# VHH binders against StAR-related lipid transfer protein 7, mitochondrial (STARD7), part 2

Target 1, 216 residues: StAR-related lipid transfer protein 7, mitochondrial (STARD7), of Homo sapiens (Human) (q9nqz5r112to327)
Amino acid sequence: FQSSGVQHHPPEPKAQTEGNEDSEGKEQRWEMVMDKKHFKLWRRPITGTHLYQYRVFGTYTDVTPRQFFNVQLDTEYRKKWDALVIKLEVIERDVVSGSEVLHWVTHFPYPMYSRDYVYVRRYSVDQENNMMVLVSRAVEHPSVPESPEFVRVRSYESQMVIRPHKSFDENGFDYLLTYSDNPQTVFPRYCVSWMVSSGMPDFLEKLHMATLKAKN

## First folded at step 4 (VHH; framework vhh_5c3l_4)

Design v25 (from h5a with D105A Y107M)
Fold by ESMFold2-Fast, scan of step 4:
Structure v25 (fold): chain B 216 residues (1-216), chain A 126 residues (1-126)
Amino acid sequence: as target 1 above (216 residues)
Amino acid sequence: QVQLQESGGGLVQPGGSLRLSCAASGFTFSSYAMSWVRQAPGKGLEVVSDISGSGGSTTYADSVKGRFTISRDNAKNTLYLQMNSLKPEDTAVYYCARDLSPEWAKMLEELGMDVRGPGTQVTVSS
């Protein structure tokens, strides 16, 4: 008779589903796949494929938005803290728009081949709305043709929005990261499981530690 | 940890008054615009009123203009909604929300995470 509608806000995510068939052919619902101290991870099927779009909501109280943002833009520092990076370089900058084209080569778990990405990256700092935005998407570039040495990822998109709790230069912020990629080959189930249960959490933890180290 | 908690709802007769409060913690309250939003049974969400971080600017939905007053006490990290001349159509759950960017709010709501507090029920009936 009484609705059980609990409203202990901020509400915990209730977007989990067991993947019923009602979601086919419509906008897919988000499914939580991980709930950790500093972040939550969801996935959603990409219609017509066996692949997923992922979303991460994270909160830090011990680093500043500006430091976290800058660590992500620093390709030289990324190569120092991210052991999976084989190559990461800016191949072109557009002076007018500020867009950068990067070539990124990364290890995947054995026995999978290493992947490479050619992507355009653009960022903005919105002081009026108190947020920072970083977006990336795969592109083709004549200076970086496909190589048989690596599997080229052709369908990659990411968007990150960072919102301070206080200011860009004080500790504390939330971020939302939405990404999808197609690493070209249908992954063995164990590799997909590794990416979700180990790869992504390890990356996010290392990114946090790298930001703490850069703060000093 | 960012938290919002509403209080002050209840049952009131038509023409009566209520004052809602929202206690905020975990962020610099004075740096964020705040809103009151409501949802009546079987209806969508309606933004009732908003207030700038300093309290210097306010807006109101046409349905409540002249009857409701939004205010804030930045020293106490508290948002208020004074509701006068209440009508049966004001019956709803009232929510407190921080810095309601449509894109950010939509993304969090899609994830089942709300930028709103738990809400407080207001019922106007005789």
Scores: ipSAE 0.105, ipTM 0.510, lowest interface PAE 5.2, mean pLDDT 80

Design v26 (from h5a with E103Y Y107A)
Fold by ESMFold2-Fast, scan of step 4:
Structure v26 (fold): chain B 216 residues (1-216), chain A 126 residues (1-126)
Amino acid sequence: as target 1 above (216 residues)
Amino acid sequence: QVQLQESGGGLVQPGGSLRLSCAASGFTFSSYAMSWVRQAPGKGLEVVSDISGSGGSTTYADSVKGRFTISRDNAKNTLYLQMNSLKPEDTAVYYCARDLSPYWDKALEELGMDVRGPGTQVTVSS
């Protein structure tokens, strides 16, 4: 073991080999933009845009995987701990696929208008592979058309994988979150800077505190 | 013809309150986001507050959060700004403006306003 590995980290995301005269769809290298006590944050450019895909690797030893997972699925509780939420509702549940469609309206920092998201969420507890998975992506839904009141986010993807250190009901797990969205802003640098320095770190810290409070 | 007319400005002591009004005509008021913008003598424009067409979403500059409240009455085609705990730094001409672009964020110098009123002077002084 060669590294001074006092903490467990995911394998470093590997750079795509770049001969770049045909850059269409080529993966970009991950860049670490934050290294905090409970998580590391990386980003990589989305080719042809001013936007980024983000990756978070986090570790907690004071909460269970099941509590952390359930707090994220509890829309009523999220409205209580996430001060940016204006509206968060389950619009539809598909009993065949197990998917849920949600409408989420959130504050953005001044001078940006509030955004709304209509997205499908699917989650699973995979006991065979000892993991929990939560996947979300933007969709259109006829009962929630675009409104001039909010800026509709049309491009949004999120995937979280939670891996217990022991069991789903004992403290300790790692998680990997990969996410991207297009907030449709004329301030892409400001929005990206806010997301990295405030938006994502504050969200993750509040989610952890909410999980501790719900742990009981 | 699209017109905006502000009123309610005046001289007030630090810690005082004022309520500004803006009467709108010549367009479907409820279909547009509206803003309050101010300009201190010899300074550039600062967006103070913004409100969506329905009134369901509002934003405030950090300099006025907790002190100012923007609201609208779509039945009366009127925009309001309630200003509390006024400071000398709030001294400016206040303009109401029609925001053409609920879908676009703008730098303060380049806010997407197509119409603004003639302004109303607010002076905070002892």
Scores: ipSAE 0.000, ipTM 0.135, lowest interface PAE 20.2, mean pLDDT 79

Design v27 (from h5a with M113F V115Y)
Fold by ESMFold2-Fast, scan of step 4:
Structure v27 (fold): chain B 216 residues (1-216), chain A 126 residues (1-126)
Amino acid sequence: as target 1 above (216 residues)
Amino acid sequence: QVQLQESGGGLVQPGGSLRLSCAASGFTFSSYAMSWVRQAPGKGLEVVSDISGSGGSTTYADSVKGRFTISRDNAKNTLYLQMNSLKPEDTAVYYCARDLSPEWDKYLEELGFDYRGPGTQVTVSS
C-alpha cells in the first residue's frame, strides 16, 4: 500500500551572476529543456563548446532511496537493464576510501562510434545529512589505455544526491543529478539533440523500472 | 512527505515587530540548513537569512542586518524569524525554505533550495 499524494516544489536553478569558485570564469544560466511527471531536466552551455552540462531533479514515491542507490552501484544488474552497455567492469577498488575505478563501454546512436569511459566513483551514505551521494569523474588508469576500437571520453563528471522523504528504507525521495561529458564528436549538435530527446529520458525511465523490478 | 508551513504574518505599522514560524515535517530537520526568503510585489526572490542545521551559524542580507534574527528549535522542528523595526520596504510574502546540502560543491550552489512552503504575507503600512 503506497500513500503519498503531495508533490515537492522542485529547486529552480538561479540566474548566474559574475564568477564562482570555478577560476575559469562566469557560469552560464540554466534553461529547462524537459518537464516530465517524474523529473525536470535543465541544461547550460559549456563555454567555448557546442556542448552542455545537464541537471535533473527527480522524485519517486514508489521505491526506496536504498533500492535506487544500490541499483546505481550494481554493475552486473546495470548490464541487464541498460541495453546501451557493451562493457561495465570494476578495474580497481580502494578498500580504505571506498573509491572504485570502472571501465564503461557504451553504444552511441548511428553514425557515431561507441565510446569508452574510465572513471573513478565514490559513494557514501550520509546519515548526519540524511542523504546518499554518488560522484564519478573521468580518470586515466594504466590498466585501461586508449584503444582504436572505441572513442575515449576524457571529460566526464556525474554527481547524484538522493534525499529521502522519510528514511533510507521507506518509499519516497528526491534526487539531483548533474552530468557533463565531451564525447569528442564531429556531430555535437546531433549528440546534444539525442541526449535531450532520448539518451537522458530513456536512461532515467529504465533506471526507475529496474529499481521497481529489483524490489520484487 | 516533506512539508513546510509558515505562520505569523500580518499587518503591522512601521517600527513594529512580528515573529514568523515555520513548522517542518517529513524529514530530519536538524540535518538541513534553513532559510527565510521573501518576494515583494513585482520583484524577484530575496534571501533574507540562513541558519545552519545545528543553529551554530547564521547569515543575514544587508537590508535586514541588526533588525531580524533567525533561530530554530530542532526539538520542535520549527524555524523562526524575529522581525524588529519593520519598514514599508519589508512588505512581502515570506517563505520558509530548505537548503540543499552546503557540502556538495559548485554543482548544487546555483539551485539554493530544494523545497519551500506556501508563504505568509507581511504588510508594513500606516
Scores: ipSAE 0.000, ipTM 0.135, lowest interface PAE 14.5, mean pLDDT 80

Design v28 (from h5a with M113Y V115Y)
Fold by ESMFold2-Fast, scan of step 4:
Structure v28 (fold): chain B 216 residues (1-216), chain A 126 residues (1-126)
Amino acid sequence: as target 1 above (216 residues)
Amino acid sequence: QVQLQESGGGLVQPGGSLRLSCAASGFTFSSYAMSWVRQAPGKGLEVVSDISGSGGSTTYADSVKGRFTISRDNAKNTLYLQMNSLKPEDTAVYYCARDLSPEWDKYLEELGYDYRGPGTQVTVSS
């Protein structure tokens, strides 16, 4: 077994170039936009849009990988700790394969209307590489057609990888979260500003606190 | 922050020996496989040897097998490379590196993270 007193830190980031103007159809470089105690946040432009793909690298030493993973999967619990959720329901589930389709309706900051997402989520525990993985992407589902009540987000991807410092059931891990969506808004700059300054940081802080609270 | 610091490089004659050390901090050392990689002048990176977190499993490049020995002291957070029967072809900068899964490694590389120490120069004069 490992020494429990050793603090785990992420690798030192290399210098990032602002703007990252790779306009030859090449993938754009990441720009760090937030550096907090428990996580760092980067973004990169999505070619042809005013929107960004986001990536978070975070570290916790006070919760287990399994608890953090399970809180991500617990739809009922998320409705309790995430005040932006209007509706979050599993439409269909294959528990054996770890695949499920969800319908998620969420508040957006005024003056934007609420958005809804229909997405497939897959989750797995990779014992060989000592990782837990959660992947989501927007899909169409006949049980949830578009409604005039909400703006349907058709472009959405989220990937989270959790890597323990010790084991899945001992405190301490790093995680990587990559996220992008297109909310189809006439206020893209406002939406991006909100996501960086409030949306993402508030979500991550509440998720951590929810994980601590779920830990008996 | 993850820190890796190599030492023990230098100038040696063909047939000589050197022992490299890598002091690791900022992570749970025993939880990670570690590797020694080298870069000869004008060439790409070559993985020389790797060792599992427990030290129970090791591998070696064909070019160094039988001459080099990788080891670790988890109590001291230190990785070692014992280099015997050195050849001019072993002249390179040697880096200590933290070994991660390809997918995890790719994600951190995209963010510009550095898993390697600054390196230590080994010169075998012939």
Scores: ipSAE 0.113, ipTM 0.562, lowest interface PAE 4.4, mean pLDDT 83

Design v3 (from h5a with D105Y)
Fold by ESMFold2-Fast, scan of step 4:
Structure v3 (fold): chain B 216 residues (1-216), chain A 126 residues (1-126)
Amino acid sequence: as target 1 above (216 residues)
Amino acid sequence: QVQLQESGGGLVQPGGSLRLSCAASGFTFSSYAMSWVRQAPGKGLEVVSDISGSGGSTTYADSVKGRFTISRDNAKNTLYLQMNSLKPEDTAVYYCARDLSPEWYKYLEELGMDVRGPGTQVTVSS
């Protein structure tokens, strides 16, 4: 099959850490858990837990980097396409750094209680390196104290880097997403199973469809 | 903001020892593999050692194997590099880095996302 070999093949993330087979204690290696047309999903154990850090490599050829980036930053639009969102609000913005603090409340699959996240988000568009970056991490904020209504997620980190195939305004890009959180659940295995089979794939596919519908 | 701050560098005689520390903040330290990367004068970057998030798995470049030991204290959000039997060839700026492919390090730094610290100079001379 010569025709399959001539097409552009985007790079895939590889295992980052070469584990020593003779090392004492737990080894953490990236394990591929899903291979779909538009993305691959890996996971790595978080020591002392039944939880994982996740890594996604994805490629789209039918939307622009700018469209995909902007849809993720649009909190009002996310409430419309993401049925799991109970609440998503920007609490404050720092005009100097461009950082935003958000309060996000989301459904988890039955029988798990809903979770809330307070996190800072920072994003950057690098014209010189033709890259877009979005990072988020859990923080504490005095206007959003922990509430008995929701389980507060205190450990949350997300980093996405978007690399255009051509430009920010032409279709085609790769992205790398690294994600971890600790939902503090008595059903960790169920939560992991749901995240891999439904949570992450459904979110990514809905994000893609939302980007197509947004019309930039 | 992700911050990594190295310390412990300095001037040392061949055969001597140094212990480097890296204080991490702004992210869930235990969730990330970490590395020590160095750049010798006039040379490219070399990854000298990696450690998994748990500390259960470590790797070393052949140039430092048996002489250097990487470790971490997740309660203190601190990464360490114990350097023994130092050689003139170990002279470099040493950087603490959050685990990403080398291909991505440059872009994250240029975007103001410092996934490496500012570095600490190690000089091995007689």
Scores: ipSAE 0.000, ipTM 0.138, lowest interface PAE 15.9, mean pLDDT 79

Design v4 (from h5a with D105L)
Fold by ESMFold2-Fast, scan of step 4:
Structure v4 (fold): chain B 216 residues (1-216), chain A 126 residues (1-126)
Amino acid sequence: as target 1 above (216 residues)
Amino acid sequence: QVQLQESGGGLVQPGGSLRLSCAASGFTFSSYAMSWVRQAPGKGLEVVSDISGSGGSTTYADSVKGRFTISRDNAKNTLYLQMNSLKPEDTAVYYCARDLSPEWLKYLEELGMDVRGPGTQVTVSS
């Protein structure tokens, strides 16, 4: 029996065990669209649209969970490392829950107009389950009416769960990010292509680099 | 970086015994609860047993109570499952897992992702 250089038949194409048509309104199976050193990216269709919900599983071994978490909460620092940000401001804070309402204006790739988001953000540190959670979703706020200068994104959700390898203050963790929005574009195929090939990967890489820089 | 490696499975006759081991690396082993999970051919995952980080608290599925014993050696970063009075119904691939948070497992399951070790096959037959 030969042990070296043995090749088996190519694996059969992945059977879609949860095959559902968009018109059925059933949740679709996740499809992996990117596999990189620090993260994997999946997508699934949003029923009734030409858009996708995205999920990222990532691992870092050179930064702590707390550093990564805090960099995301630091709006002033994000304006410095995220070149796509036109505006990012905290509009309101709820003193009881700690929830914050933010106004975020961001560049989109040509020929798309810039988008703005009004969203509530809430975070928690779950010591019992050894997890940090950050959630955001689009809301309406009377202090930030819709402007003809930007396209308002009304459907936006983001949830990140960070799970340490050791502790919140030692290097190493896994994270899961689930993201969806409807940028209300006449170029949905182009927008999806950009998000997968550049938008999401570039954001995650810059976030990691910003966390490393913040360590100093 | 988190890695789990199971061993100790094999073919045994009904009434026999096996001891499974799981070698853990890439995290502070003593800080996490650990579990043994199994998947029988053509069936879903079943949580067999859990143990707290200190080893002071254990739980068992009704199907294995009185027959299986979970233990850990935090100095060796190793989880064990002692299986006695094995039945054909215990035939499965056995996996060790860190922190069976329902939310985390749900996310991994939705992605079709198994970050547990490759598992160890236990076959109980004559």
Scores: ipSAE 0.013, ipTM 0.413, lowest interface PAE 7.5, mean pLDDT 82

Design v43 (from h5a with R98T D105A)
Fold by ESMFold2-Fast, scan of step 4:
Structure v43 (fold): chain B 216 residues (1-216), chain A 126 residues (1-126)
Amino acid sequence: as target 1 above (216 residues)
Amino acid sequence: QVQLQESGGGLVQPGGSLRLSCAASGFTFSSYAMSWVRQAPGKGLEVVSDISGSGGSTTYADSVKGRFTISRDNAKNTLYLQMNSLKPEDTAVYYCATDLSPEWAKYLEELGMDVRGPGTQVTVSS
């Protein structure tokens, strides 16, 4: 028994009908590219590029919202479960706002060089609306200038909203993730194929497994 | 202008061997990692092997590990792939590739992503 046990889920992205804008690639339409047990993945073109914005709707019934949220914020633990991480460091922290600037260095699929990201991360727990939010975006920071060691990703945005089925401390939630970046690659189609088939699915599955193994 | 030209492909029987070469020009070859990438008929791109700029580090796809050897000669700006114990599943067009700075993006995208570009055909048949 729980009145909050009956919850609405965020709607799936709409597919758009054909038209003059669609034929010229001006209209942004979502297309579903993967439907797995725990999540659905959509993409839409970024106008004028070979790149995509991605959206994931996922559901877990075996971990709590708080566990899932905290595992993503735990920088040291992420270095242990995310095999692609070369370096992940908090550069600057505002304890009051929960805002952090991070430097993240990650493997990309061969033949691509490793990429580095400097990004600000902000998170909030909204008890009134029963949701948790995590937002990240690329920034510049004077202590981490561009380096010839890595290709700097300048365009990066990620937003995740987590909605409990019951409470933050009981198993079961839905999440909506919207993600885009520009890896500045000479193989954008190859990179997109890797992201859809391996990069995104592997990350999400490893994050789930890491959450199951974490101390609450 | 970046130029990559593959050679050495051909028809070979299962269990046979081939050596592929890639002649590179237009960039500082020793400063960039190089890879062999293949595309079988009706399939996507598969990265077969990778080698660091110095040649000190190599990786291989599980499908070719123990059978293929990647190497480079930085004095000659040439990348090699020695392929042993070839299987019908190795039938593909083989491309050499590198991840260069964005200034080379247009040219390398045409080579790596345009299946009409250069490459060398390897056919393994009984």
Scores: ipSAE 0.000, ipTM 0.145, lowest interface PAE 16.4, mean pLDDT 79

Design v48 (from h5a with S30D S31D)
Fold by ESMFold2-Fast, scan of step 4:
Formats: structure tokens, C-alpha cells, sequence
Structure v48 (fold): chain B 216 residues (1-216), chain A 126 residues (1-126)
């Protein structure tokens, strides 16, 4: 008799243990900084900086996963509901994989200068695992060099996972968003305060409202 | 069952070349962006390169840009990494990874990898 068990072939424990020894103690603890009706917001310090990685866990029962997902991918619609957007355009697209390179220019609160981002966005609908995934990461692109007009954000990462309560086309889902960037500001404490109290909460609330309006 | 299997690693002299391959099975290969990630002894994971599902878009870490080329053959369910002008600093275990993770805890530790192969060792040394 032959048996196949994934449990009999775990990742090499010696290699994992040696790797983990270097990473042990690098993990910072998450702290909850906001608990609202539709989402919870945590942050943890980025070692060596005055900046944070953010995590959002949210739940909606009045919109579908597909509507919420599609609103985030709709660049033209985002320019209508997101008042901070100065410019948002797809500069390169691979429609088969869902990968796109975007140029995004956004207002930051006074006294900070406007920032621009060049990032690759990848997305998928995983029917087998009943989830939708959206991942973004800062990249360089020859068509969009740095400009003195805006401060280029070179460190930016975002991942969102959407899990339906029932199906992609029925109301109700949870989402997990993990986000970090380095806005390269001389006011990092002010930027962090704005992000927690206004930037992230306002964005999420407006995204929800935009999804409700796009429901038809 | 989703599986990834790397091959093509080995011992090579500085300035040499290697081509890594990753055979994928158990999923619709062209629906997923794929990455090569590496881990040097005693260090964390570094994303080396990624490629879109169609192969139309690629990115590279600054440390390998101009020396490494990522490609894929969707008809063969295979991902490739062509490594030229190899340096001792490129010594690492190289992993093939599917970028999209249903397990966000894994993503936070592995930068979006939901499935990773067992790895292939690349050693650059005289």
C-alpha cells in the first residue's frame, strides 16, 4: 500500500528553524487604533522608522463581494468618488492576468505636498477557495519618471482579500486589507495621525458608499 | 492539488549563468501572476521578479535588474528565470511562488505567496 500525505513532507524544519532564528523578534505586535461599525483598524511599527503598516478587517452586509471588488478596479469611477485623486490612469494593462500598471497622483493634507505612485496592481477571482484578491506594489516604469512636481512614493504595498459570506453575487463579505507606504515626509507623526483619524477611515467609508451607488 | 516544483539550480562560478524552471500543476496556470523569490542563508525572503499571467508585464528587484529575465510558457505550465552575470550575493535557495494568497498571515511573512515550491539551491562561488 502506498499513501500520500502532505503532513509527511513539511518544509525542511532545519532550514525553517535557521531562517526563523534571524526573523524571530522582528515581528512587531499589532495594536488596534480604531473600532468602527464596519471595520477595525490596527497598526504596527515599521522597524527603524516613525511609520506603520496598517491592517483593516471589515464586514459589509449590504453589498456583494463582486460589486465591492469591481468598484476598486474601476479607475474612472474612483476619480468621481475619491476627491483626493489628482490623476489616476492605467499606463500598461494585461487583461488576461488582470495585471495593470497605474500612475496615481493624490492630494495629501496641508502642509504636505501631493504624492505620486507608480504601482503594479494584480487581481484574481479564486472560485475554488471562494475569495477575491487585489495586490498592489510600487514599481518603476520608464513612461513615468520622477517629477519635481510631486513627491514619488517608492515604498508602497497593499493586499486585499475578500471572502464572501455566501457567494460572490450575494450581499455579505469580510475583507482583510494590509497596507504600508513611505510618503517621505518631514512630518511623519502628523502623517500617521491623519492616516489613522481621516485618511484610511474616510477612504473606506467613501468606497462603501461608492459601492452602494454602483449597486444598479 | 496545487504544486510547484523548481529545477535548474547548482554550483556556478561568478559571471556564469543558470536557467531555473518551475513546473506548475493543479491550477489554471495562466490565471495567476507568478514570482521568483529567494532566501540567502540566515536572511529573510526577497522577491526577485514577478510576471503577469499572460507574460505581458514583468518586474525585477533592483539587485537583479538587467541581469535576470523572468518568462513563462503557459502551454507547458512552466515558469523560467534566466540568470546572467551571477554574483556571490546571488547565492540563495530560489523558490517559485504563486503570488496570490488566501492566507494573509502567509502573505505578511512571504509577500503575497500562497503556494511556494520546495526550492532549488543556487551557489555562486569559485
Amino acid sequence: as target 1 above (216 residues)
Amino acid sequence: QVQLQESGGGLVQPGGSLRLSCAASGFTFDDYAMSWVRQAPGKGLEVVSDISGSGGSTTYADSVKGRFTISRDNAKNTLYLQMNSLKPEDTAVYYCARDLSPEWDKYLEELGMDVRGPGTQVTVSS
Scores: ipSAE 0.000, ipTM 0.113, lowest interface PAE 15.3, mean pLDDT 79

Design v50 (from h5a with S31D A33W)
Fold by ESMFold2-Fast, scan of step 4:
Structure v50 (fold): chain B 216 residues (1-216), chain A 126 residues (1-126)
Amino acid sequence: as target 1 above (216 residues)
Amino acid sequence: QVQLQESGGGLVQPGGSLRLSCAASGFTFSDYWMSWVRQAPGKGLEVVSDISGSGGSTTYADSVKGRFTISRDNAKNTLYLQMNSLKPEDTAVYYCARDLSPEWDKYLEELGMDVRGPGTQVTVSS
């Protein structure tokens, strides 16, 4: 009944329309693969592979942008709420730039072996554009060489932008997450199916619940 | 069928003003951020301004801040751009776009947009 004062959000990616693409058509169109109450999930093919880049557009009205952002940066807390984490450690910090290098070891669904990632993470709070940004990319680090215990993921990118509906400390925001990796699996279709049906939805649900618990 | 149609472009003298309009159809207009995007001759796309579905939040490129004003009329499914104190460097084709939030791609990718119109030419010249 109350239409005045309704919050409006940035639109979700729309593959069902023609969508935006590079002028030469190099960018593939997004395909929506899941539409849930709090988020929508799209994928597009990575040219020359059987793998996908994923994009999530999500909205929450019961947690603040700052709470959601901080929960993701808290490596000790993530080990508590994310049951797939075997190891998650910051191996190098640059206190001036805010860059961190992390070593992350995670379970993959049977019959896939566990994977490890060495990646640089950078985050910022952009007060001028009223957004928070978290970006990660696979790197090599001399203190964490490849080990036969785990399959090293060498291609990994994750980018998240959080946009408040009001302020960083008031409930309500949208986020856009773009994600890709190459898990180097002989079961790419199974891995893609698992990511869409379980991996990504379960991660997002647990992240939301962890954020709700953290505020208490 | 989603459609966007711009109007209001033309030739103006430096220091002049123009008001651009964009008529939207085929979607729930009030649910979407909307953007004005321009392309100068031989240049890439520049996001000029965007506005939230309710009209409560707006952003502007530094190049137009203080001179341009974005607004919308959700009852008429129309987006507007009021352009004041026009400069020769404002010469471009101006596009209305249904936004995927171009500012969110600013740090990571080229600015992405869901749908855009065919454009309207603005020329600022003596």
Scores: ipSAE 0.000, ipTM 0.132, lowest interface PAE 14.1, mean pLDDT 79

Design v52 (from h5a with S31E A33G)
Fold by ESMFold2-Fast, scan of step 4:
Structure v52 (fold): chain B 216 residues (1-216), chain A 126 residues (1-126)
Amino acid sequence: as target 1 above (216 residues)
Amino acid sequence: QVQLQESGGGLVQPGGSLRLSCAASGFTFSEYGMSWVRQAPGKGLEVVSDISGSGGSTTYADSVKGRFTISRDNAKNTLYLQMNSLKPEDTAVYYCARDLSPEWDKYLEELGMDVRGPGTQVTVSS
């Protein structure tokens, strides 16, 4: 029997091809750290650090790809459902490319101070390949200099691909999220533990619930 | 169930040519970007080429540019890789893969593939 979902296993990261390996060596292997009903979470070490890159592979059957995608793009709505957000503002928008520069300020768990991020995001709906894509990475922007009020995160990268089981407007899809940042904390192991056990799972669950509420 | 099956590998001399094929089933082939990835003995996976669902856009790794050509026949649900001027360094198992990476954004190439075939061995040796 054909079901709405056909994806079997999480996709492997594509290998980087160079004459010599990167200065810090080859890409590390993914390790599964969480297996829940709606998603699986992997991490891999960032060579030379106590930090990790994270990968989430998830499936929902009760919301549409378009609604899930749009909820993530809606900065005003995110400030309503994400209690950790202190500030989330679009600083600059390029209408032609669809690129946006955002300033995001967020609570971190005690005893860590709040962090701020300046990042560019770009998104696309690819009808030919039946997917929706959202990418973000840290940038510098002259209108948002570093402030002693918050710890600036300079290393931040997020990529999400959403693949419908049927169509963009019918319930059911798989998604892949790859995420990394360097919060520059004196408690890196605590921060990693919090991200895996609470930060990432709580964010994904709240995002799902926010999508369900927006559907109504 | 999604299935990919490679064929066309074998032993060739340096400077020779091979054409790999990948038969796809279980999904709407024309809606997905496809890639060829390879793994040399004792090494990690290398993405050698990508092609968009329509076939209108292609990319190549620097190691194979000018020598390899990726193509597809959407009516036959088949992906191809024409390999010319083969080098010993091209010796690897070659896998056909269905992409999760958007063709328009090379930045996402690290996301990899959601399905790959069992692979076909290519050996370049005298």
Scores: ipSAE 0.000, ipTM 0.114, lowest interface PAE 16.8, mean pLDDT 80

